VH-VL binders against Cytosine-containing mismatch-binding protein 1 (cmb1). Designs and how they scored, part 7

Target 1, 199 residues: Cytosine-containing mismatch-binding protein 1 (cmb1), of Schizosaccharomyces pombe (q10241)
Amino acid sequence: MVFAIRIRQFHTTLVSAEKNGLQKLIPPRLKTIWNQMLVETKGAGNGPERFEMIRQKYKALTADEIQKYKNKLQEQFDAEKKRFMETLRSFTPTEIDSENRRRSKEAHSTGSRYYRLRHPDVPKKPSSAFILFYKELRNNPKLRQELGIPEAISTLVEETQNASKAWKELAEDKKKPFIDKSKALKEQYDKFMKEAGFR

## First folded at step 25 (VH-VL; from vj with light chain N35G)

Design vn
Fold by OpenDDE, fold request of step 27:
Order: structure tokens, then sequence, then C-alpha cells
Structure vn (fold): chain C 199 residues (1-199), chain A 119 residues (1-119), chain B 113 residues (1-113)
């Protein structure tokens, strides 16, 4: 009876190490020459001295040298991006979603920004009926006129608010096409997720 | 008006040292780089190097690296080109020129300094 | 190094006629970020320093007559004098400032036929 206990401990340690990889995963960003020089000069002096050093390095660069530098940064970014995507593929969509929830909670508590992770092979979640409606409003001036929504809205916030109000006031028969479309998209999404083995 | 005024013609012997000057006027001297260009008799133009008068940053053409020294005195808006030991092959017209911008074209030129090195 | 090659070495043109000078760079002098060709043209009259005519391959320097024009991109550039005047007798140089060392063409001598 004693032999059964040892197998359970090995599985828990592997899962914990894999979870640690996802927590540290940050989407790569294309660095500017200036940003790269900041990284390269870390520890080389105080703030003003470092700045001057970078300034000197930068002014020495010809157009050709700048272009070469940018190309190198792009290559590095592409390589990092590839690694990033490969790492993401090693996790399930469920694990990624769990990590996103964790990050979101942490960001909310600290007031910091977080990067939402997405599995590279998972399609975007289908748009809600409201989002479909909102997209239609943006592209259909006749619909906007029919609903009494002004064409020129000053801010994105105001536009969203007006759209939300319009949606709430919209008759059910007018909502139905958007609801049906959203439902169909969701069904397609769910089918894909099932067929792909993600669910 | 932007002007670059160079020192007068020089006649020297091999082995002698020489320093020629280029004085800028009509603009902020420290805001523009100065380049030096050599033109051998009957030949084309050769870029020698540049100086940023603001902080005395210099960069030389590989062909002139270690052969000449470029310097500037921003207090008197003057750039210099100097040799420690002249050769007969240094016989040429030397122009100073202002860069229109950093690592760009030459928008204003000095009148040139003729250097003759003969035994 | 970027090598600049002009053609022809010498050009004799009648007064009022078009003069065309070509300049080829050994590699592209097009700076993508600015969308500009880092090429200039200079005129040097006998006993005088060079004078800037054109920069960024096609931009005419202030005070330069409009009979002068620059064209081209990448590696191939052209200076055109639409109607040659007596005062245009000079040696013309192209110059790249895309990379160090800065390099000039060998020059093209323009004479009146």
Amino acid sequence: as target 1 above (199 residues)
Amino acid sequence: EVQLVQSGAEVKKPGESLKISCKGSGYSFTHYWIGWVRQMPGKGLEWMGIIDPYDSYTRYSPSFQGQVTISADKSISTAYLQWSSLKASDTAMYYCARFGSRWSYFDYWGQGTLVTVSS
Amino acid sequence: DIVMTQSPDSLAVSLGERATINCKSSRSVFYRDKGQNYLAWYQQKPGQPPKLLIYYASTLESGVPDRFSGSGSGTDFTLTISSLQAEDVAVYYCQQYYSTPLTFGQGTKVEIK
C-alpha cells in the first residue's frame, strides 16, 4: 500500500514550476535606440553623466548607423516575440486566463498596469451583441440618424455612453439581429475551442 | 551673413608642424559642426573629419585618422586643422565647411587655405 | 565605404542646352526613417570653394537658380541643368552623407561647347 504516495508529489512540483514561468512572462516590446542605450549604460554613472554619455553616443551615429542599430533591435524583438509565443503555447488557455485574473487582481490592488496574455492559437472572443451594435453605429450613418445619435462625438467616452444608451432604449426586435449574430459567433468560437482541444 | 574665414596660404618644409584656422561668424558657432575637406591639386574633394565645437567631439575619416588633429576654440568661434609633421603629399587646398545639420551636407564653405610643402 | 562614381568625367554642352550629370553610389543612401536620400550636389568654379546646389537629392538650396534640378533615389542620381549658362562652367560633385566616411564623386567638368 506504501508505493502509491510517491507518485503524487512529483506531479505537484512540476505544475508549480510551470506556473512560475507564466507569472514572469511579459510581452516583448520593440526598444528604441535611446532605450537600448539606457540599458547598456546602466551603472556607468549618475543620471546626468549617463544622459550625457548617451547623448554623445547618439550624436555620433550616422543615418546608416542608426538604421543598422534599428535593424538589430528589430531582430532582437522578433526573436523575443517568437520565444514569447512559444512559451505561451506551452500553456493552456485556461492557465493563461487564470494568470490574467491574477494579474488583474494584483494590478487593481497596486494601481499598476498589467499585460493581458493571449494564447497565440486561440481566436479572439466573439463580440457581444452590444459591441456588434456599436461597430455598426460607427459604420452606418443612417442607423445613427435613426437612433438620434449625433455623428460628431467629441470623445470616445461620450460615444460609448451614447451607444450604450441607444442600446438600452432599442426595441427588442431591433436588438435581435445583433443578439443572433453574437450567438452564432459564440457557437463558432466554442466549436473551435472544442475541436482544437482547448476545452 | 554666415561666413567661414580661413587663415592664409602656408609654405612649409617636410617635417614642420602646421596649424591652420577657420573662423565662423554670422551664426551660433556651437550649434553647427565643422568639417575639413582636402583637395589636392587638380583632384577631387576628400572629407577629412568633423568637429562639434560645443563639446569638441571629433570624428575622422579613416584615411586621415592619426594624420591630422582637428580642434576648436568656441570662445573665438574658430576651428583648427593641424599637422605635427608635414609631408610633401600634404600639399593641397584645405577647406573648412559648416554642416547644415548633424551628419549632413555642407551648406557654407571657407575660402580655402593652400598648403604647399616642398623641400 | 560608399563609393561615389560620376559620369561623365567631362561634359561639353552648348549654351542654352541641357546638361546631365549622373552619380552612382555603391550602396543605397536612402534613409528610410526620414524618407530622404542623403545626397548633395556641389558646384566648384575655378579658384573658388565648392558651393552647395542641391541636398537630399532633389531639394534646391536657397539662391540657386531653378535651372538646376536633382533627381534619383537609392543608388542612382542625376543633376540636370535645363539650360546651360556661361556662369555654369564648373566642376560638379555629388556627395553622400548617409554613412562615414563622407565621400564625394570624382567630379564632372562642365564646359561650353
Scores: ipSAE 0.765, ipTM 0.955, lowest interface PAE 0.5, mean pLDDT 92
Fold by ESMFold2, fold request of step 27:
Structure vn (fold): chain C 199 residues (1-199), chain A 119 residues (1-119), chain B 113 residues (1-113)
Amino acid sequence: as target 1 above (199 residues)
Amino acid sequence: EVQLVQSGAEVKKPGESLKISCKGSGYSFTHYWIGWVRQMPGKGLEWMGIIDPYDSYTRYSPSFQGQVTISADKSISTAYLQWSSLKASDTAMYYCARFGSRWSYFDYWGQGTLVTVSS
Amino acid sequence: DIVMTQSPDSLAVSLGERATINCKSSRSVFYRDKGQNYLAWYQQKPGQPPKLLIYYASTLESGVPDRFSGSGSGTDFTLTISSLQAEDVAVYYCQQYYSTPLTFGQGTKVEIK
């Protein structure tokens, strides 16, 4: 009985620690030389004095020293990324999706950014019918001309707006090849995910 | 016209102190680093160290760390090289030179200061 | 430390002939981020301070005659005087500024044969 209580408490503690760890997980970023020097000089003085010391050291880096810093920072980043990916693999795709939903809700209520996590072994979802159409537009000048889309250099926003308008105006029988292709890709994706045990 | 004018030749005895100068003109003195280069009699060139006159940041070649002091007075556009206690082996020509950019080639050189240390 | 080795130590060349001086560094002085070799050449005439001839391995300093040229990359560099003049009698030094300590080659004395 006492043993059973200890097992329940132990299991509950492990689940809580794992959940809390995922909630705090942040994707690694490649550090700048400046930020690395901030770390190296922690406790070397007050804020203004420390920043002046870093400024002087930074301005005096030789080409060799800069390259050595960059190589070391890249090596550290690659190692951190490896550990981050291993940590993500220790959680199920469902646990990661749940955490992403929690982060999204918190970000919207506080107006802050959040770091979306992606399980490294789960493939990306197949393209929608519209995305397939958009890709075809980018690769087919005759189709763009047929649909009245400007040939001038366009911003991403302008390209997307033109593609969206063209998609909405496209006859249903002309949409169908893209809809069918998207559906077929989705069916193959769902089958693959089921066979791989991701669903 | 960029010019670096050094102080005149010195004849000293071992154990004496010495401070030689390098005055820059024809450019913004605080925008360029100044380096010091030694040339021993009949020998090649050796970099000794640098100073940024803007904030007096210095960096020394390991061979000269603790052997000399590099300083500057930006109010009179002058850099200095000094010894607290000269040795006979300090007998050499000493050049100041301006970097073309930070950690770079030396685009302008002073005329040199001959320092002779003999007992 | 990057060791700079010049060859030959001394070179005798007839007026109007080509003089070639080699400089080898113990490590590459090519800085990838700028696409530049951090190498300079200096001329020191008898009784004078050094004078900059070439920087970034191949860029002529303003006022330097075009008979001087620099070439090479990485660890192997060459200074060429295409047609030696009497005024070119000097000691020539290469220098790297890729790493500290800044280092010079031992010098190459060019004389008229």
Scores: ipSAE 0.539, ipTM 0.860, lowest interface PAE 1.7, mean pLDDT 87

## First folded at step 26 (VH-VL)

Design vo (from vg with light chain N35G)
Fold by ESMFold2, fold request of step 27:
Structure vo (fold): chain C 199 residues (1-199), chain A 119 residues (1-119), chain B 113 residues (1-113)
Amino acid sequence: as target 1 above (199 residues)
Amino acid sequence: EVQLVQSGAEVKKPGESLKISCKGSGYSFTHYWIGWVRQMPGKGLEWMGIIDPYDSYTRYSPSFQGQVTISADKSISTAYLQWSSLKASDTAMYYCARFGERWSYFDYWGQGTLVTVSS
Amino acid sequence: DIVMTQSPDSLAVSLGERATINCKSSRSVFYRDKGQNYLAWYQQKPGQPPKLLIYYASTLESGVPDRFSGSGSGTDFTLTISSLQAEDVAVYYCQQYYSTPLTFGQGTKVEIK
């Protein structure tokens, strides 16, 4: 945390504690055996000699040794994930959303990828009317045939385009059940968020 | 046809050195590990160790670590088992055998080399 | 070390009858990543090297008669000869390759009654 005094000597504005811990936070990842061996041998020999040593040890692992290694790495990952989730719970959903927007803007500016964060206790936002329709379309072959959707395996782009076209062309009274369901789900979601103190 | 042909029977005295051989043919020698297996008279099978002929990587059963040396010469498709100082208790049949895969079953076996060590 | 224990140590079976050999490992030889039991069976006739019969507990090696079969999982395995023939008189060994040191059972001698 950094506190800054930005005004003249006679008065100060209290700056909120910085959220730099959130800005640096990334989800843990499950290590591979190779990556763990790379970490464990850091500082042994030069690069090529070290990597050959790791390669030889790795190829000589029995099934038993591999499973023991994986179990240990999984246990370490589970502990790291638990701590990561606890850290996320110490921030509000609004703070996490702000950080995600900051990461997205930075990634767009630099052409890089970023790690999106999700508050562990916030349920998924309810689906829009179109998304509810799309889910129904994916799981209902008869409806797909009635609306002229190809039955063959399509790319995700084609599938989305077909669903969007079908939705746009769907009669308003046929859209209404999805619109009403989406509205009801949103009202339930908003009520839950208010009662849970996330707003 | 995959074959593993071992060197002939040996009669030795305690304290002597010995190197027995196992020549592979009919397959790509460096693509498969070779293991050595001991069978004491009237007893079962004991894994001694392995070699990867490609890079000479070796691994020994703890019971045989420091007791024998496993090596290979890939230019002549041959693996070796060697003692620096034989004991009477080394009297046994010794097999070389090819792994079907890494750390696996033995799909082809040599005919065996009988080693007799007696004073 | 995984100890492999076979039973019985010997058995006598009439020609044409079923022979059953059991092998128990001191801990599981099932490898989750491959979904396979790392267990093999060998036949050793007098004066001959061992011969592979079965690998991955139940997969019959090429050229082995189909009267031989393997079954079991985890720690308990069985070799079955459905109709014993005279040429099946041998010592049979199980072997695990899940962990080092690789280990064999003590052997089961099969004889004709």
Scores: ipSAE 0.524, ipTM 0.849, lowest interface PAE 1.8, mean pLDDT 87
Fold by OpenDDE, fold request of step 27:
Structure vo (fold): chain C 199 residues (1-199), chain A 119 residues (1-119), chain B 113 residues (1-113)
Amino acid sequence: as target 1 above (199 residues)
Amino acid sequence: EVQLVQSGAEVKKPGESLKISCKGSGYSFTHYWIGWVRQMPGKGLEWMGIIDPYDSYTRYSPSFQGQVTISADKSISTAYLQWSSLKASDTAMYYCARFGERWSYFDYWGQGTLVTVSS
Amino acid sequence: DIVMTQSPDSLAVSLGERATINCKSSRSVFYRDKGQNYLAWYQQKPGQPPKLLIYYASTLESGVPDRFSGSGSGTDFTLTISSLQAEDVAVYYCQQYYSTPLTFGQGTKVEIK
């Protein structure tokens, strides 16, 4: 009995776009074949059995079949992404920001990671003067040397701390370009937000 | 040295059963797939199917599905090709070959087994 | 099924001259994830099994003389013998292993002119 692995066309049940509240909105992720097979084999046995089943299924795949499978996963991802973006567009930037604050608080309380939602039609919030400085510091070895910041392999935390210290100690005239740039970016952002009707 | 040694030539009548063998040596038999390839007299090469000796996974070419059975005995590093009922049209050279990689090229070949089916 | 078509069916070349065999697949055998063409070339001398010459379209099998080379991508592939030797008289086959069933070209007979 040649078990024709009927690639069950997972009819994506059009889960009716119940206006899944912004709270339930999770960014889609491109699934690997392995991950997809894990999902598909849910309930088919215990961990080791499932693993072996997936292994067997995977080894049976030719390059062509793998490519086709990947293409299908990509299509699914693209479709989900589209829906995700459309859902985001149905919310105001203010609502999204509110949700982000909620998620952030929850993440801090639980130690979990959260994904920050962004309205697809809203530009990134302008960087603070410090962030601009920090970005420059990372990309400009000369500046680092001038400020006496060691190039040593430091943790991200240490690097940020060093940058913060350097910023605090930086003369006002040297801060000014970053401050001015940040202000300009903010003005542009605010103008856009106003013109776009988001504020 | 990697070697695939096949069983000797066979002369059979239509309707008879046949099982030919391919013994691998010089490598870990369970780590490589074995394929069977048919070559009719004066013709080209036709892939028939494969076996994974590790777990006896098999896959056949659609043209050979149900026409032959591929099996393996990993304890003696031997793969088999068998017919339940031979036809005159089964007259051909049959090669076993090792896959270099899964679903890939054939890096080592047996010497071939000539099967002649005549009334 | 991917159909493999070789050209020419037969080729007569003088000793020391270049021999060129073409192989065309009915669809691409390029696997993007690996950046490889799933194509092999075999040599079969009379009364002998096929011998692997080239795999992944251009990788020379160990022990194969460097006068053999493979080129091409996607659907069009070429086997080249830069300087034909007497021992190169054989039938040559291309094979795709991108998709099942695995398929071979019809073969090209190379003879000495």
Scores: ipSAE 0.769, ipTM 0.958, lowest interface PAE 0.4, mean pLDDT 92
Fold by OpenDDE, fold request of step 27:
Structure vo (fold): chain C 199 residues (1-199), chain A 119 residues (1-119), chain B 113 residues (1-113)
Amino acid sequence: as target 1 above (199 residues)
Amino acid sequence: EVQLVQSGAEVKKPGESLKISCKGSGYSFTHYWIGWVRQMPGKGLEWMGIIDPYDSYTRYSPSFQGQVTISADKSISTAYLQWSSLKASDTAMYYCARFGERWSYFDYWGQGTLVTVSS
Amino acid sequence: DIVMTQSPDSLAVSLGERATINCKSSRSVFYRDKGQNYLAWYQQKPGQPPKLLIYYASTLESGVPDRFSGSGSGTDFTLTISSLQAEDVAVYYCQQYYSTPLTFGQGTKVEIK
């Protein structure tokens, strides 16, 4: 009986360690020279002092040196990106989705931004019929006019609201093409997921 | 009008110290870097180093690193080139020149200072 | 170091004729971010300091006659005097400022034939 408990603890610790890896995973960003210098000068002084230090370092750089610096930053980014993608591949799409839900919930509660993770080998989820419609509205001025939607809206929120209203009021025969397209995309997606062994 | 006026010709002996000057006028002296360029008799141009008069930042060509000192006094819009101990091989024309931009071309030049070092 | 090599070392050209001076850098002096070649041309007359003619390989300095022009990119550059004048007798230098140390070509002496 004692041996079975130890195996479960090892599995739980491994699962816990793996879960911890996904929670801390953030997409890498390409750093600017300035950003990199900010990192390098951390703790070297207060804000103004650091700024001056960076200014002095930067002015000393020739075009060649700047280019070399940028190349180095790019290489670092590419390496980090590769590691990031490899790490993502070690998780299932379901695990990644679960993490995204967690992140979303946390971001909503804190007002912070979160990074949505995507499995590198999994295609994007298919667009809903509404999203397809909305995309068409953005690209088809005639359709907008036909539906009485203003051409210029001040905010993205207003645009989305107008689109949503238009969609709700749209006749079923006019919705059908978007619905059918969305269904077809979903079927294709599901087929892929099944064949790839993700579902 | 932008002008760089250098100090007069110098005749020195080996081992002597020397400081020559370059005074800028007609522009904001602290907004432009000053470079020094050597031209040995009958030879081409050699960049020696630069100074930012604003904060006295300097950078030298490797060939001149430790051989000369570049400085500036922004209060009188003057840059300097100095030797602690001259050699016969230091015989040359020395030009100060203003950078058009940071780490760029020289848009204005001094008239040059001839330094002759002979025994 | 980026080595600048000019050719020819000397050039004799008749008045009114075209003079062409070449400058080659050992490494590219093209700065991608600005889309510019970090190359300048200078004229030095006897007993005078150098005078800037062209910067960024092809931009003519203010007050310089339009008979002077610069061309080229990367490692190969050319200074052209479309119609040589008597006053153009001088030594011409190319200079790179892409990397330190800043370096000049060895100079090209232009004389009247």
Scores: ipSAE 0.770, ipTM 0.957, lowest interface PAE 0.4, mean pLDDT 92
Fold by OpenDDE, last read:
Structure vo (fold): chain C 199 residues (1-199), chain A 119 residues (1-119), chain B 113 residues (1-113)
Amino acid sequence: as target 1 above (199 residues)
Amino acid sequence: EVQLVQSGAEVKKPGESLKISCKGSGYSFTHYWIGWVRQMPGKGLEWMGIIDPYDSYTRYSPSFQGQVTISADKSISTAYLQWSSLKASDTAMYYCARFGERWSYFDYWGQGTLVTVSS
Amino acid sequence: DIVMTQSPDSLAVSLGERATINCKSSRSVFYRDKGQNYLAWYQQKPGQPPKLLIYYASTLESGVPDRFSGSGSGTDFTLTISSLQAEDVAVYYCQQYYSTPLTFGQGTKVEIK
């Protein structure tokens, strides 16, 4: 009886440690030479001194040296990207989705932006009928005119609101193509997920 | 008009020190780098080093690193090339030249300073 | 170091004829970000300092006669004098400024035949 309890605690601790890795996972970004120099000169002086130091370092660089520096940064980025993708693959799509929900909630509460993680081997979730409609609306001026939606909208928020209103007011026969398309995409997605063993 | 005027010809003995000058005029001296180029008798051109007169940043060719010192006095728009101890092998024409751009070509040249080192 | 090699070492050309000088770099002097070749050409007449003729491989310096032209990319470059004049008797140098140390070709002496 005592051996069974220890295995459960080890499994919970391993699952907890694995969960910690996903929470800290951030997509890598390609750094500029300037950004890299800022990192490298951290602690070397105050703001102005540091800036001058970087300026001096930068002006000393020939075209060849700049190119070599950029190449190095690219290599580093590629390596980090690879590691990032490998790390993502070590998690299930369900775990990633759970983390995304957590991040979303946190971002909503703090007003911050978050990076949505995607399993590298999982296709994007199928678009809803509304999203398909919205995409079409953005790319089809004729449709906008037909629906009485202004061509020039000042903000993304206003655009989304107008689209939402238009969707709600849209006749069912006009919605049907988008609904059918969304359904088909979902079926295809579900089939893939099942065949790939993700569900 | 942009001009670089160098100091006159020098005749020295081995072991002596020497400082030659290059005065810029007709442009903002601190906005352009100055390079020094050696030309041995009957030979080609050799880049020695550069100076940014704005902050006295210098960089030397590896072949001349530690052999010469490049400096500038921006208050009088003058760059310098100096030796602590001359050798017979230092006999050459020395040119100062302005960089058109940072780490680029030389768009204006001084008339040259002939340095002769003989026993 | 980038080694610059010119060819020929000397060239005798008749007045009014075309003179061609080649310059080869040991590695590419093309800077991708700017789309430029970091190569210059100079003329040095006897007893005078070098004079800039061409920069970025093909850009003619102000005041230089249009009979001078530069071409090439990467590692192979050419200076052309379309019609040689008496005043063109000089030694010509190519120079790379892509990398340190800055290096010059060994020079090509142009004479009148």
Scores: ipSAE 0.768, ipTM 0.957, lowest interface PAE 0.4, mean pLDDT 92

